# VH-VL binders against NAD kinase (nadK): the designs that were tried, part 129

Target 1, 268 residues: NAD kinase (nadK), of Syntrophomonas wolfei subsp. wolfei (q0aze0)
Amino acid sequence: MKIILVNNRFKENTEKKAQEIAGQLSALNVEVIIDNGLDEPYAGTVDFIMVLGGDGTMLRAARRYGQRAIPVLGVNMGTVGFLSNIEINELAEYLPLILREEYSLEARMMLEVAVFQQQSLLTRVFCLNELLLRSNSPRMLSFALEISGQKLEPYRGDGLIVSTTTGSTAYSLSAGGPIADPQLDAFIVTPVASHIINKRPLVVSPEREISLHLLEEREAIIGIDGQIKMDFGAENRVLIKRAPHPLLMVNLKAKPFFTSIDRSLQRQ

## First folded at step 9 (VH-VL)

Design P20 (from K9 with heavy chain H100R; framework fv_bermekimab)
Fold by ESMFold2-Fast, scan of step 9:
Structure P20 (fold): chain C 268 residues (1-268), chain A 123 residues (1-123), chain B 107 residues (1-107)
Amino acid sequence: as target 1 above (268 residues)
Amino acid sequence: QVQLVESGGGVVQPGRSLRLSCTASGFTFSNYGVHWVRQAPGKGLEWVAAISYEGSNKYYAESVKGRFTISRDNSKNILFLQMDSLRLEDTAVYYCAKDRLWFGRSSYGMDVWGQGTLVTFSS
Amino acid sequence: DIQMTQSPSSVSASVGDRVTITCRASQGISSWLAWYQQKPGKAPKLLIYAARSLQSGVPSRFSGSGSGSDFTLTISSLQPEDFATYYCQQANSYPLTFGGGTKVEHK
């Protein structure tokens, strides 16, 4: 059995705990690879991925390993979020079940984001939450949104979010998007400060292809899961579709999504 | 030097067939949708047909549907318009034109045009 | 089919004049309208796409406005090279359709 432990090197507690857990797993004849974000993703085959941290660490793990069809478990280190299944103080209790493969899996769709410059593919990135297109200056953007070949009225405003259902509680929510059951597969398209009256969030089939390009030269950026930032100009185009493989999230215990989000919204 | 060059026009008799060609150079032809647009002598522009960049989607004006066939050969950078059952009303200069956006699924305007090829009918 | 109606059919103007050409769609086309310039014996040249976006290399004296069904092309200060016929074209849906054209002539 080979396990990747994903942690955040910039939090001393998580690195210390990752080393401790690695030692425990090695004693059980489990090979452990530690990914603290500084090196390239591990290229070999692995059986399981354990993410030690909050939602941000899980998003990085999903981007690095989500397309490999490997079970991924989120272990919370005290950060409030939606992507962890168990708390760190519960890990010892659940470890025997992990090693015996006694758990269920939830498939979570991911986005495949292809960014072109002119006609050349600049990069291809997978993400769990969303792509954000936003203005990087005081001037509003003017851009075209195309859904499976259908052109919508041009958007004029600060930007747009294309989100998975998992991402419905991230930036899409703050921009006025709906809260979606993460058991559903769908894209959520949420405008950011649109100057066009009645530009509404759209919920569309995950089989659709979404493309974006600027209609006027502006300073803009695209952001992916709040962690990757790229300049976006009139010579760029982005193409978004469902990723080939969903992220396989480990479920060891029930997490009440709707009551959790309801409580979170009351706190604001 | 991005350009399109039409050929194949000429004098025909009603009911006959004619094939027009449009040769592309200076850009990646296979990445763009392309159009045929015609203009009768002294008249305005009339859109005739379009084909998607991969060749799978074809669109026609009602006046030519069933008589004209658009096709492309991306390996040779050539666009074709096969014109069957020609009528006097088909008299025009025929332009080929490139759509603005690469990998476009719909039209965003035509930014590069050929010089045109004339189709006329004998008396 | 979406019908595009241009007004006027012709306009007489002098260098330095502001010229306005209008285009009306028979149904809503959002902002998916292009403007073209055609000089005698030449192919059309794209001036504006998406109703108001200026094509690269086109002088800033050309501007477009409108959305839905009513659109305008404006030449703020007519230059000698601007005497030509202008066409609007809807790109909202196939079949694509052009307006009848507006000839801008010397006074």
Scores: ipSAE 0.643, ipTM 0.844, lowest interface PAE 1.9, mean pLDDT 91

Design P22 (from K9 with heavy chain L101I; framework fv_bermekimab)
Fold by ESMFold2-Fast, scan of step 9:
Structure P22 (fold): chain C 268 residues (1-268), chain A 123 residues (1-123), chain B 107 residues (1-107)
Amino acid sequence: as target 1 above (268 residues)
Amino acid sequence: QVQLVESGGGVVQPGRSLRLSCTASGFTFSNYGVHWVRQAPGKGLEWVAAISYEGSNKYYAESVKGRFTISRDNSKNILFLQMDSLRLEDTAVYYCAKDHIWFGRSSYGMDVWGQGTLVTFSS
Amino acid sequence: DIQMTQSPSSVSASVGDRVTITCRASQGISSWLAWYQQKPGKAPKLLIYAARSLQSGVPSRFSGSGSGSDFTLTISSLQPEDFATYYCQQANSYPLTFGGGTKVEHK
């Protein structure tokens, strides 16, 4: 059995805990690869991915490994979040089930984001929450949104979010998008400070292809899961599809989504 | 150099068939939707047909639907227009044109045009 | 089909003049209108797309405006090379349709 332990290098206590857990797993004859975010993703085959940290660490793990159809377990290290299943102090209790592969999996859709410049693909990335297009200056953007060959009225405003259902409680929520059951597959398209009063969030089939490009020269950026940032200009175009594989999240313990989000909203 | 070059035009008799070709160079042909647009002598522009970048979606003007067939060969960078049951009203210079936006399934405008190929009739 | 009506069919102008060409769609086409310039014996050249987005390399004296059903192409100060025929084209839905053209002629 080979396991990747994903942790956050910038948090001293999580690095120490990752080394401790790696030692315990090695004593059980489990081969451990540590991914602290500094190196390229591990290229070899693995059986399981354990994410030690909060939602941000899970988002990085999903981008790096989510398309490999490998079980991913979120282990919370003290920060409340939506993407972890168990707490770190529960790991010892659940470890035998992990090693015997006695758990259920929840599939979470991901986005495939392809960014082009003229005739050339600049980059292709996968993400769990969302793509954000936003202005990087005081000036409004003017941009085209195409959904499977259908062009909507041009958008004028600060930007747009294209989100998964998992991402419905992240940036899209802050911009006025709906809360979606993460067990549903759908794109959620949420305008950011639109200057057209009646631009509403859209809920769109995950079989649709979404594209964005600027209609005027402006300074803009593309943000992915709040962690990757790229310049975006009038010569660029982005294409968004459902990723070929969902992230396979491990369920060892029942986690009630609706009561969790309800509590979170009451505390905001 | 981004370029489209039409060929295959000529003199035909009514009711016959003709196949036009358009060869693309200087850009990634397979990334763009492409169009056929015609112009009768002394008249305005008339859009004829379009094909999506991957070739799965085809569109036709009502005047040619059922008679003309658009196709593409992305491996050879060639666009085709098969014209069947030709009528005198089909007399025109036929242009091929590239859509402005890559990987678009909708049209945004046509930014690169060929020089055109003339289709005429004889008795 | 969406019908595109251009007016005027021709306009006589002198270098330095402001020239305005209008285009009306038979139904709403949002902002999805392109403008083309065609010189005798040549293929058309894209000037403007999405009603007001200036194509790269096109002089700033050309501008587009409008949305819905009524659109305008403006040449703020006509130059010698601008004498040509101009066409609008709706890109809202298939089949695509062109206006009848407006010929800008020497006075």
Scores: ipSAE 0.580, ipTM 0.799, lowest interface PAE 2.0, mean pLDDT 90

Design P23 (from K9 with heavy chain L101F; framework fv_bermekimab)
Fold by ESMFold2-Fast, scan of step 9:
Formats: sequence, structure tokens, C-alpha cells
Structure P23 (fold): chain C 268 residues (1-268), chain A 123 residues (1-123), chain B 107 residues (1-107)
Amino acid sequence: as target 1 above (268 residues)
Amino acid sequence: QVQLVESGGGVVQPGRSLRLSCTASGFTFSNYGVHWVRQAPGKGLEWVAAISYEGSNKYYAESVKGRFTISRDNSKNILFLQMDSLRLEDTAVYYCAKDHFWFGRSSYGMDVWGQGTLVTFSS
Amino acid sequence: DIQMTQSPSSVSASVGDRVTITCRASQGISSWLAWYQQKPGKAPKLLIYAARSLQSGVPSRFSGSGSGSDFTLTISSLQPEDFATYYCQQANSYPLTFGGGTKVEHK
């Protein structure tokens, strides 16, 4: 059995804990590859991915490995989040189930984001939460949104979010988007400070193709899962589709999404 | 260099068929929707037909519906217009044109045009 | 179909003049209007798309305005190379439709 252990190198307690867990797994005859985010993703075959940390570490793991159809387990190490299934102090209890492959999988859709400059593909990335287009200056943006060949009336405002249902509780929520059941597949399109008062969030089939481009030269950026940032100008285009593979999240114990989000909102 | 070159125009008899071709070079043809636009001698522009970048969506002007068929071959960078049941009012210079925006399921205008090919009729 | 009506059909102007051409759609087309320039014997050239966005390489003396059903193309200071026929075209929905054209001629 080969396991990738994903952690955040820059949090010293997390790196130490990752090394302890790797040692314990090695003692059980499990081969461990540690991915701290600094090197290229491990290219070999693996059986399981264990993510040690908060939601940010899970988002990085999903971007790096989410398209490989490998089970991914989120192990919480302190910060409350939505993408972990067990706590670190529960790992010893659940480890025998992991090694015997006695767990269920929950599929979570991902976005495929292709960013172009003129006629050239600049990058293609996958993400679990969202793409954000936003102004990088006091001037509002003017941009076109196309959904499967249908041009909407031009958007004028500070930006737009295209989110998965998993991402409905991230930036889209802060911008006024709906809370969505993460087991549903859909794009959620949420305006950011639209100058046109009646622009509303849209919930769109995951089979749709979404494209964005600026209609006037402005300083803008695109952000992906809050971790990748790129300049975006009138010569740039972005195309968003459902990714070929969902992230396969390991379910070792029932996690009550709706009561968790309700409790989180009540505390804020 | 970005270029579209039409061919296949000529003199034809009413009621016959003719196929126009448009060869693209200097850009990624498969990323753009493409159009046929015609102009009768001394008259204005009339949009005729369009095809999306991947070929699945086709659109026609009412005047040519049921008589003309648009198609494309992305492996050869060629756009076609099959014109059946030709009428005298089809006399025009036929231009092919590239849509301005990537991934043309919807139009944003046409930024690159060929020089046109003339379709006319024998007496 | 969306009908596009251009006015005037022709205008006589001198170099340095401000020229305005108007285009009216028979129904709302948002901002999805393009403007083209055509010289005799040549293919059209795109000047403006999305009602007001200037195409790369087009001189700044050309500008577009309007939304909904009423649109204007303005040439702020006419140059010798600007004597041509101008067309508007709606890109809101298929079938696409052009205006009848406006000839800008020497006085």
C-alpha cells in the first residue's frame, strides 16, 4: 500500500505530526510519500491520499491529485473546516479501516479552468471551490459572461465568482450566493458588488460551459481557490467546465453538513 | 499571418447546386465560430450562416433556410457552404468571416474576413 | 428577426468634420452591436464590438455609444481614409442582421 501524506511545511507542528504519522505507517508496512506543497506532485501510482490540515491544505491536495480518482481523506488538525472527515486524535481508531479499504466515497465535482492570453493557453488548472474574477483597482469592471452560447447582458461591477457546490460556503457565500448541498453537481455564478442592482446569483447545470472576458481594458485578477492569483486583462479569456473526474472524498463517519453549517452561521 | 481565402464561386444555372470553401491559416481555426456573409452587387451586407467552433451548432438566415448547409473540417482548417436550389437572388459576393471571440457558440462580431468569391448566373 | 435601421443612408462631409451615424434595433439587443467599415471592392473591417469596445488597431477618433435599441457611431475628426460605407450589425441573437449601411462621401 502506498499513501501520499499532504501537509503544510510552513506550520512546524503540522510537519512534525506528518513525520510521526509517516513513521507509524511505515512500521505497518505502508509506503509513505510526503507532499508539503513545494515540489511537483508525486507522479507514481498511489492507493490513498491523507491530508493533514485545514480546508486550505485539502484545496491544494484536490488541485494536485483530484483528477487521479484516488481516495482522499481529510484529517483535521485544529481549525474547524468543512472538508475534513475525522480529527487527528481519531486517526489511530480509523487506521485499520483505511488499510482494509472499509470506507465509502463521496464524489465532489471540480472545475476545470482554462486561462488564455490572445490565442495561447496560459494555464489549465483544476479547483474544488471557485474561480473569482475581481477588479484590482477602484474602477469597476465591464465584462461578458457566456453560458453555453448564451450571452447575458454585460456585467458591470467588482467581479464574479463561478463556484462548485462545495465552494458554496466559501467566497460565494460572502458575496451573497446560496448555500448548496455539496452532493449536488452545479455551477453557482455569484456577482461581486454588481452596479446593476438586479443581478442575482445563478445556479447552472454542471454540463454548461462558462466563459468570461473583459469588454473594456481594466486592471483585474483571477483567483482560484484563494491560492492561485493571476493578472487578467482585455487580452485574456477564461473557460470553465466541469472537470473530467470528481474528487473522491473518504467517508469514515457521518458528517452532518447542514447542522454544521447552521451552527457555523449562528456563531458568526 | 491571419488569413481566410474563399473559393468555389462561379457562374451557375438557376436551380443547380454549388459548394463554397474557405481555407483558414495563421490562427487556431478550431477555436472560432465562422460565418458566411454575402453582398449583392451595389447592395448592403446580408448575414447568411454560422457554425460554432466545434461544429455542433449551425445557424441560417431565413432566406436560405432549407437550401444552404454550413459545415466545417477542423482537421483541414476548411469551412464549407453547400448551396442547393440556387435562385437569381442568391447572386452576390460571398465572404467567410471569423468570429471575434474564442469558442464561438454565440457571436461577438467578425474581425477577420476573406476577400470574397463571386456567385452569379448564366443567362 | 431583429431589424436594424441605419440613418442617414448617406452623409456628405469634409475632412475634419464630426460625423455621427445612428442605428436602431426593432427590439432590445442589450449592448451586442458591432460597427464595420467597408471601402469599395474590399471586405468589411470591424471597428467596434459590444457597442463601445474599440477593435485593436482602430484609431481613437472612432467611438460607439448606446444600449438597448439605439446606437451611435461617431467619427470625431474625419480623415481622408474614412470615406467609406459603414454598417451596424446586431450580435444579440440568431439570425444576425446588418443595417442598410451609411455612405460617408466627399462634399
Scores: ipSAE 0.305, ipTM 0.660, lowest interface PAE 3.6, mean pLDDT 89

Design P24 (from K9 with heavy chain L101Y; framework fv_bermekimab)
Fold by ESMFold2-Fast, scan of step 9:
Structure P24 (fold): chain C 268 residues (1-268), chain A 123 residues (1-123), chain B 107 residues (1-107)
Amino acid sequence: as target 1 above (268 residues)
Amino acid sequence: QVQLVESGGGVVQPGRSLRLSCTASGFTFSNYGVHWVRQAPGKGLEWVAAISYEGSNKYYAESVKGRFTISRDNSKNILFLQMDSLRLEDTAVYYCAKDHYWFGRSSYGMDVWGQGTLVTFSS
Amino acid sequence: DIQMTQSPSSVSASVGDRVTITCRASQGISSWLAWYQQKPGKAPKLLIYAARSLQSGVPSRFSGSGSGSDFTLTISSLQPEDFATYYCQQANSYPLTFGGGTKVEHK
């Protein structure tokens, strides 16, 4: 068995704890690779991914490894979030079940984001939550949104979010998007500070292609899961599709989504 | 140099057929939707037909639907218009034109045009 | 089909004049309108797309405005090379349709 331990070196005691866990796993004949985010993703085959941290660390793990169809377990290190399943102080209790593969999996859709400069592919990125297009200057954007070749009325405002259902509780929620059951596959398209009063969030089939481009030369940025930023200008285009593989999230412990989000909203 | 060149026009008799060709160079032809637009002598522009970048979607003006067939060969960078059951009102210069934006399932306008090829009729 | 009506059909103007051409759609087309310039014996040239986006290489004296059903092309200070016929074209839905054209001619 080979396991990747994904951690964030800037979380308190996280790297030390990752090394302690790696030592214990090695004693059980498990090969461990530690990924603290500083190096390239591990290129070899692995059987399991354990994420030590909060939602941000899980988003990084999903971008690096989510397309490999490998079980991913979120282990909370003190930052409450939606993507962890167990607490770090519970790991010893659940470790035998992990090693015997005695757990269930929940599939979470991901986005495939392709960024072009004219017709040349600049980059292809996968993400779990969302793509954000936003203005990087005092001037509002004017941009075109296409859904499977259908042009919507031009958007004018600060930007747009294209989100997965998992991302419905992240930036999309802050921008006025709906809360979605993460077991559903759908794109959620949420405008950011639209100058047009009646622009509403859209919920669309994950089989559709979404494309974005600017109609006027403006300074803009695209953001991926709040962690990757790229400049975006009138010569650029983004194509968004459902990623080929969902993220396979490990369930060792019941975590009720709807009561968790309801409790979170009550504490605003 | 981005260029479109039409060919195949000429003098025909009503009821006959004619096939127009448009050869593309200087851009990635397979990434763009392309159009046929005609202009009768001394008259305005009339959109005739369009085909998406991969060839799956074809669109026609009502006046030519059922008589004209648009097609493309992306391996040869050629657009075609097969014109059957030609009528006197089909007399025009026929332009081929490239969509302004790539991956053309929807048009934003046409930014590159050929020189045109004349289709006219004898009595 | 969406019908596009241009006004006027012709306009007489002098160099330095402000020229305004209007285009009306028979139904709402959002901002999906393009403007073209055509000189005698030449193919059309794209000036503006999406109602107000200036095509690269087109002089800034050309501007577009409008949304929904009513659109305007403005030439702020007419130059000798601007005497031509201008066409609007809706790109909202197939079949695509052009306006009848507006000829900008001397005096």
Scores: ipSAE 0.497, ipTM 0.771, lowest interface PAE 2.8, mean pLDDT 90

Design P25 (from K9 with heavy chain W102Y; framework fv_bermekimab)
Fold by ESMFold2-Fast, scan of step 9:
Structure P25 (fold): chain C 268 residues (1-268), chain A 123 residues (1-123), chain B 107 residues (1-107)
Amino acid sequence: as target 1 above (268 residues)
Amino acid sequence: QVQLVESGGGVVQPGRSLRLSCTASGFTFSNYGVHWVRQAPGKGLEWVAAISYEGSNKYYAESVKGRFTISRDNSKNILFLQMDSLRLEDTAVYYCAKDHLYFGRSSYGMDVWGQGTLVTFSS
Amino acid sequence: DIQMTQSPSSVSASVGDRVTITCRASQGISSWLAWYQQKPGKAPKLLIYAARSLQSGVPSRFSGSGSGSDFTLTISSLQPEDFATYYCQQANSYPLTFGGGTKVEHK
């Protein structure tokens, strides 16, 4: 058995706990690879991925490893979130189940985002929550949205979010998007401060191809999962589609989505 | 330099066939949808046909549908228009033109044009 | 098919004049209209796309406006090189269609 431990390089407690857990697993004849974010993703085959941290660490793990169809377990290290399944102090209790593969998997769709600059692929990334297009200046954007080749009325405003259902409770929610059951596969397209009458969030089939480009030269950025940022200009184009593989999230402990979101909204 | 060059025009007889070619250079041809647009002597522009960047979608003006066939060879950077059952009304300079947007599923306009090739009829 | 009607068919103008050309679609085309300039013996040149987006390299004296069915191309101060024929073209749906053209000629 080979396991990747993903942790946050900027949290000393998480780094120490990763080393401790690696030692425990090695004693049980499990090969361990530690990914603290400093190096390239591990290129070899693995059986399981354990993410030590909060939702941010899980988003990073999903971008690095989510397309490999490997079970991924979120282990919370003190921050309450939506993407972890168990707490760190529960790991010893659940470890025998992990090693025996006695758990269920929940598939979460991901986005495939391809950003081009003058015909050349600039980057291709996978993400769990969303792509954000936003203005980086006081001037509003003017941009075109295509859904499977259908041109919608031009958007005018501060930007647009293309989200997975998992991302429905992240930035899309803050921008007025709906809360979606993460077991549904769909894109949620949420305008950011639109100046056009009746621009509403759209919920569309995950089989659709979505593309964006600017209609006027503006200072804009593309943001991915709130962690990756890149400049976006009129010479750029972004294509968004469903990623080839969903993230396979491990369920060891019942943590119903609706109970979690209801509590989160009451505390906000 | 980005350019398109048409060839294959000439003098034909009604009912015959012609194959026009358009050779692309200076850009990644396979990334763009391309069009045929014609202009009869002394008249305006008329859009004729289009083909998507990967070649799977083809579109035609009603006046040529069933008689003309658009195709492309991305490995050779060539666009074709096979013109069958030619009529006097097909007399025109034929331009090929590149879509403005790369990887576009829809057209926003045509930003690069060839200089055209003339199709005319004897006597 | 969507029919595009341009007016006027010709305009006599002098350098420095403001020139306005209009284009009307037979049905709504949103903002999906392009404007082209064609000089005698030359291929057309794209000026404006998406009704008001100025193509790179095109002088700022050219501007487009309108949405839905009625569109306008404006040349704020006509220059000697602007004497040409101008065409609108709808990009809303296939088949694509052009207007009949407007010739801007010396007065």
Scores: ipSAE 0.624, ipTM 0.826, lowest interface PAE 1.8, mean pLDDT 91

Design P26 (from K9 with heavy chain F103Y; framework fv_bermekimab)
Fold by ESMFold2-Fast, scan of step 9:
Structure P26 (fold): chain C 268 residues (1-268), chain A 123 residues (1-123), chain B 107 residues (1-107)
Amino acid sequence: as target 1 above (268 residues)
Amino acid sequence: QVQLVESGGGVVQPGRSLRLSCTASGFTFSNYGVHWVRQAPGKGLEWVAAISYEGSNKYYAESVKGRFTISRDNSKNILFLQMDSLRLEDTAVYYCAKDHLWYGRSSYGMDVWGQGTLVTFSS
Amino acid sequence: DIQMTQSPSSVSASVGDRVTITCRASQGISSWLAWYQQKPGKAPKLLIYAARSLQSGVPSRFSGSGSGSDFTLTISSLQPEDFATYYCQQANSYPLTFGGGTKVEHK
């Protein structure tokens, strides 16, 4: 068995915990690779990915490894979040189940985002939560949204979010999008401060292809999972589709989505 | 130099056939939808046909549907218009034109045009 | 088919004049309208797409406005090189259709 431990290089306690856990796993004849975000993703075959940290660390792990169809377990280090399944102090209890592969998997859709400069592909990125297009100045954007070749009325406002159902509780929620059951596969398209009165969030089949481009020159950026930021201008275009593989999230402990989100909303 | 060059125009008799070609250079032809637009002498522009960048979708004006066939060869950067059962009202300069947006599933406008090729009828 | 009606069919103008050309669609086309300039014996040149988006290299004296079914092309201060015929074109749906054209000619 080979396991990747994903941790946050900027959090001292998490890095010490990763080393401690790696030692324990090695003593059980498990080969361990530590990914602290400094280097390129590990290119070899692995059997399991353990993410030590909060939702941000899980988003990075999903972007790096989510397309490989490898089980990914979120282990919370004390930060409240939606993407972890167990707490760090529960790891010893669940480790035998992990090593015997006695767990269920929950598939979470991901986005494939292709960003073009003129007709050349600049980058292709996979993400778990969302792509955000937003203005980088006080000026409103004017942009075109296509859904499978169908041109909608132009959008005018501060931006747009194209989200997975997993991402429905992230930035899309803050922008007025619906809370979606993460068991559903769908794109959620949520306007950011639209100046057009009838622009509503859209829930769209994941079989659709979505594209965005600016209709006038503005300073804009695109953000991916809140972690990648790129300049976006009138010579740029993004194409968004469902990623080829879902993220396979390990379920060792019952974590009811709706009661969790309900409690979170009462606290916030 | 981004360029489209039409050829194949000439003098024909009513009821005959003619094939127009449009050769593309200076851009990645396979990334763009392309169109045929015609203009009768002293008249306005009339859109004739379009083909998607991958070649799978074809569109025609009602006046030419069933008589004209649009096709493309992405390996040779060539657009074709096969014109069958030609009528006097098909007399025009025929332009080929490139869509503004690459990989587009719909058109936003046509930013690069050829010089045109003239189709006329003998008496 | 969506019919595009341009007015006027011709306009006589002098250098420095403000010229306005209108285009009306028989159905709603959102903002999916392009404007072209054509000089005698030449191919058309794209000026504006999506009703108001200025094509690269086109002077800022050209501007477009409108949405739905009524659209306007404005030349704020006519230059000698602007004497030409102008066409609108709807890009909302196939078949694509052009307006009849507006000739901007010398007084």
Scores: ipSAE 0.597, ipTM 0.810, lowest interface PAE 2.0, mean pLDDT 90

Design P27 (from K9 with heavy chain G104D; framework fv_bermekimab)
Fold by ESMFold2-Fast, scan of step 9:
Structure P27 (fold): chain C 268 residues (1-268), chain A 123 residues (1-123), chain B 107 residues (1-107)
Amino acid sequence: as target 1 above (268 residues)
Amino acid sequence: QVQLVESGGGVVQPGRSLRLSCTASGFTFSNYGVHWVRQAPGKGLEWVAAISYEGSNKYYAESVKGRFTISRDNSKNILFLQMDSLRLEDTAVYYCAKDHLWFDRSSYGMDVWGQGTLVTFSS
Amino acid sequence: DIQMTQSPSSVSASVGDRVTITCRASQGISSWLAWYQQKPGKAPKLLIYAARSLQSGVPSRFSGSGSGSDFTLTISSLQPEDFATYYCQQANSYPLTFGGGTKVEHK
């Protein structure tokens, strides 16, 4: 069995814990590859991915490995998050089930984001939460949104979010988008500070292709999962579609999504 | 420096054929959809045909459908309009025009135009 | 086909005047309308696209407004070089269609 252990080396306590866990796994004849996010993703065959950290570390793991159809387990390192399944102090209890492959999997859709310089592909990135287009200056953007070749009324404002259902509780929620069941496959299209007050979030089929292009020269950026940022100008376009494979998230412990969200939004 | 230049117009007899050409320079021709638009003497503009950046999608006005064929050669930066079964009603200056954006199936307006080539009929 | 109707067919104006030209689509076209200027013997020049976006290099005295079926081109203070014929054009769906044109002439 080979396991990738994903952590963040700039968190010293996380790095030490990762080394400790790698030692424990090696003692059980498990081959461990440590990925701290700085090198290229491990290219070889892997049986399981264990993510040590918060939601940000899980988003990085999903971008690097989510398309390989490999089970991914989120192990919380002490901060509150939505993408982890067990706590670090529970790992020893669940490790035998992991090694015997005694767990269920939950599929979470991902986005495929292709960024072009005119017709030339610049990059293709997969992500779990969202793509954000936003202005990088005091001037609002004017941009075209096409859904499956249909041109919608132009958008004018600070930007737009195209989100997965998993991402519905991230930036899309802050911008006024709906809370979506992460087991549902859909794109959520949420305007950011639209000049036209009646622009509403859209929930569309995951079979649709979404494209974005600036109508006027502006300083803009695209953001992916809040971790990758790229300049975006009038010579650029972005194409968004459902990624070929969902992220396969490991369930070892019941984690009720709706009661967890309800508690997060509740104020007393 | 961005320009389109039409050629191939002239005096023709009804029922004959003409092939118009439009040569592009100063921009990456293969990135843009391109159009043919005509204007009869003393009349307004009439859109004729369009072709997507890679040549996969072609569109025609009803008045020319089945008689005109739009095509392009991206290696030579040339747009063509093959005009068959010409009628007196086809008398016009023919302009080629670059679409303002490079999307495959959509038009956003025409920002670069050639100077036009005249197609007319002898008595 | 979507029919584009322009009003007026012609307008007589003096330098410094505010000129408005209207364009009506027979069906809803969202904001997918362009405006062009054509001078005698010349090719058309794009002024405005997406109903209100000013083309690069076009003077700010030109502005567009409207959505759906009713659109307006405004020249806030007419200059000598603005005497020309103006056309609207819908870019919502194929076949693309132009309005009949509005000629802006000297008084």
Scores: ipSAE 0.618, ipTM 0.826, lowest interface PAE 2.1, mean pLDDT 90

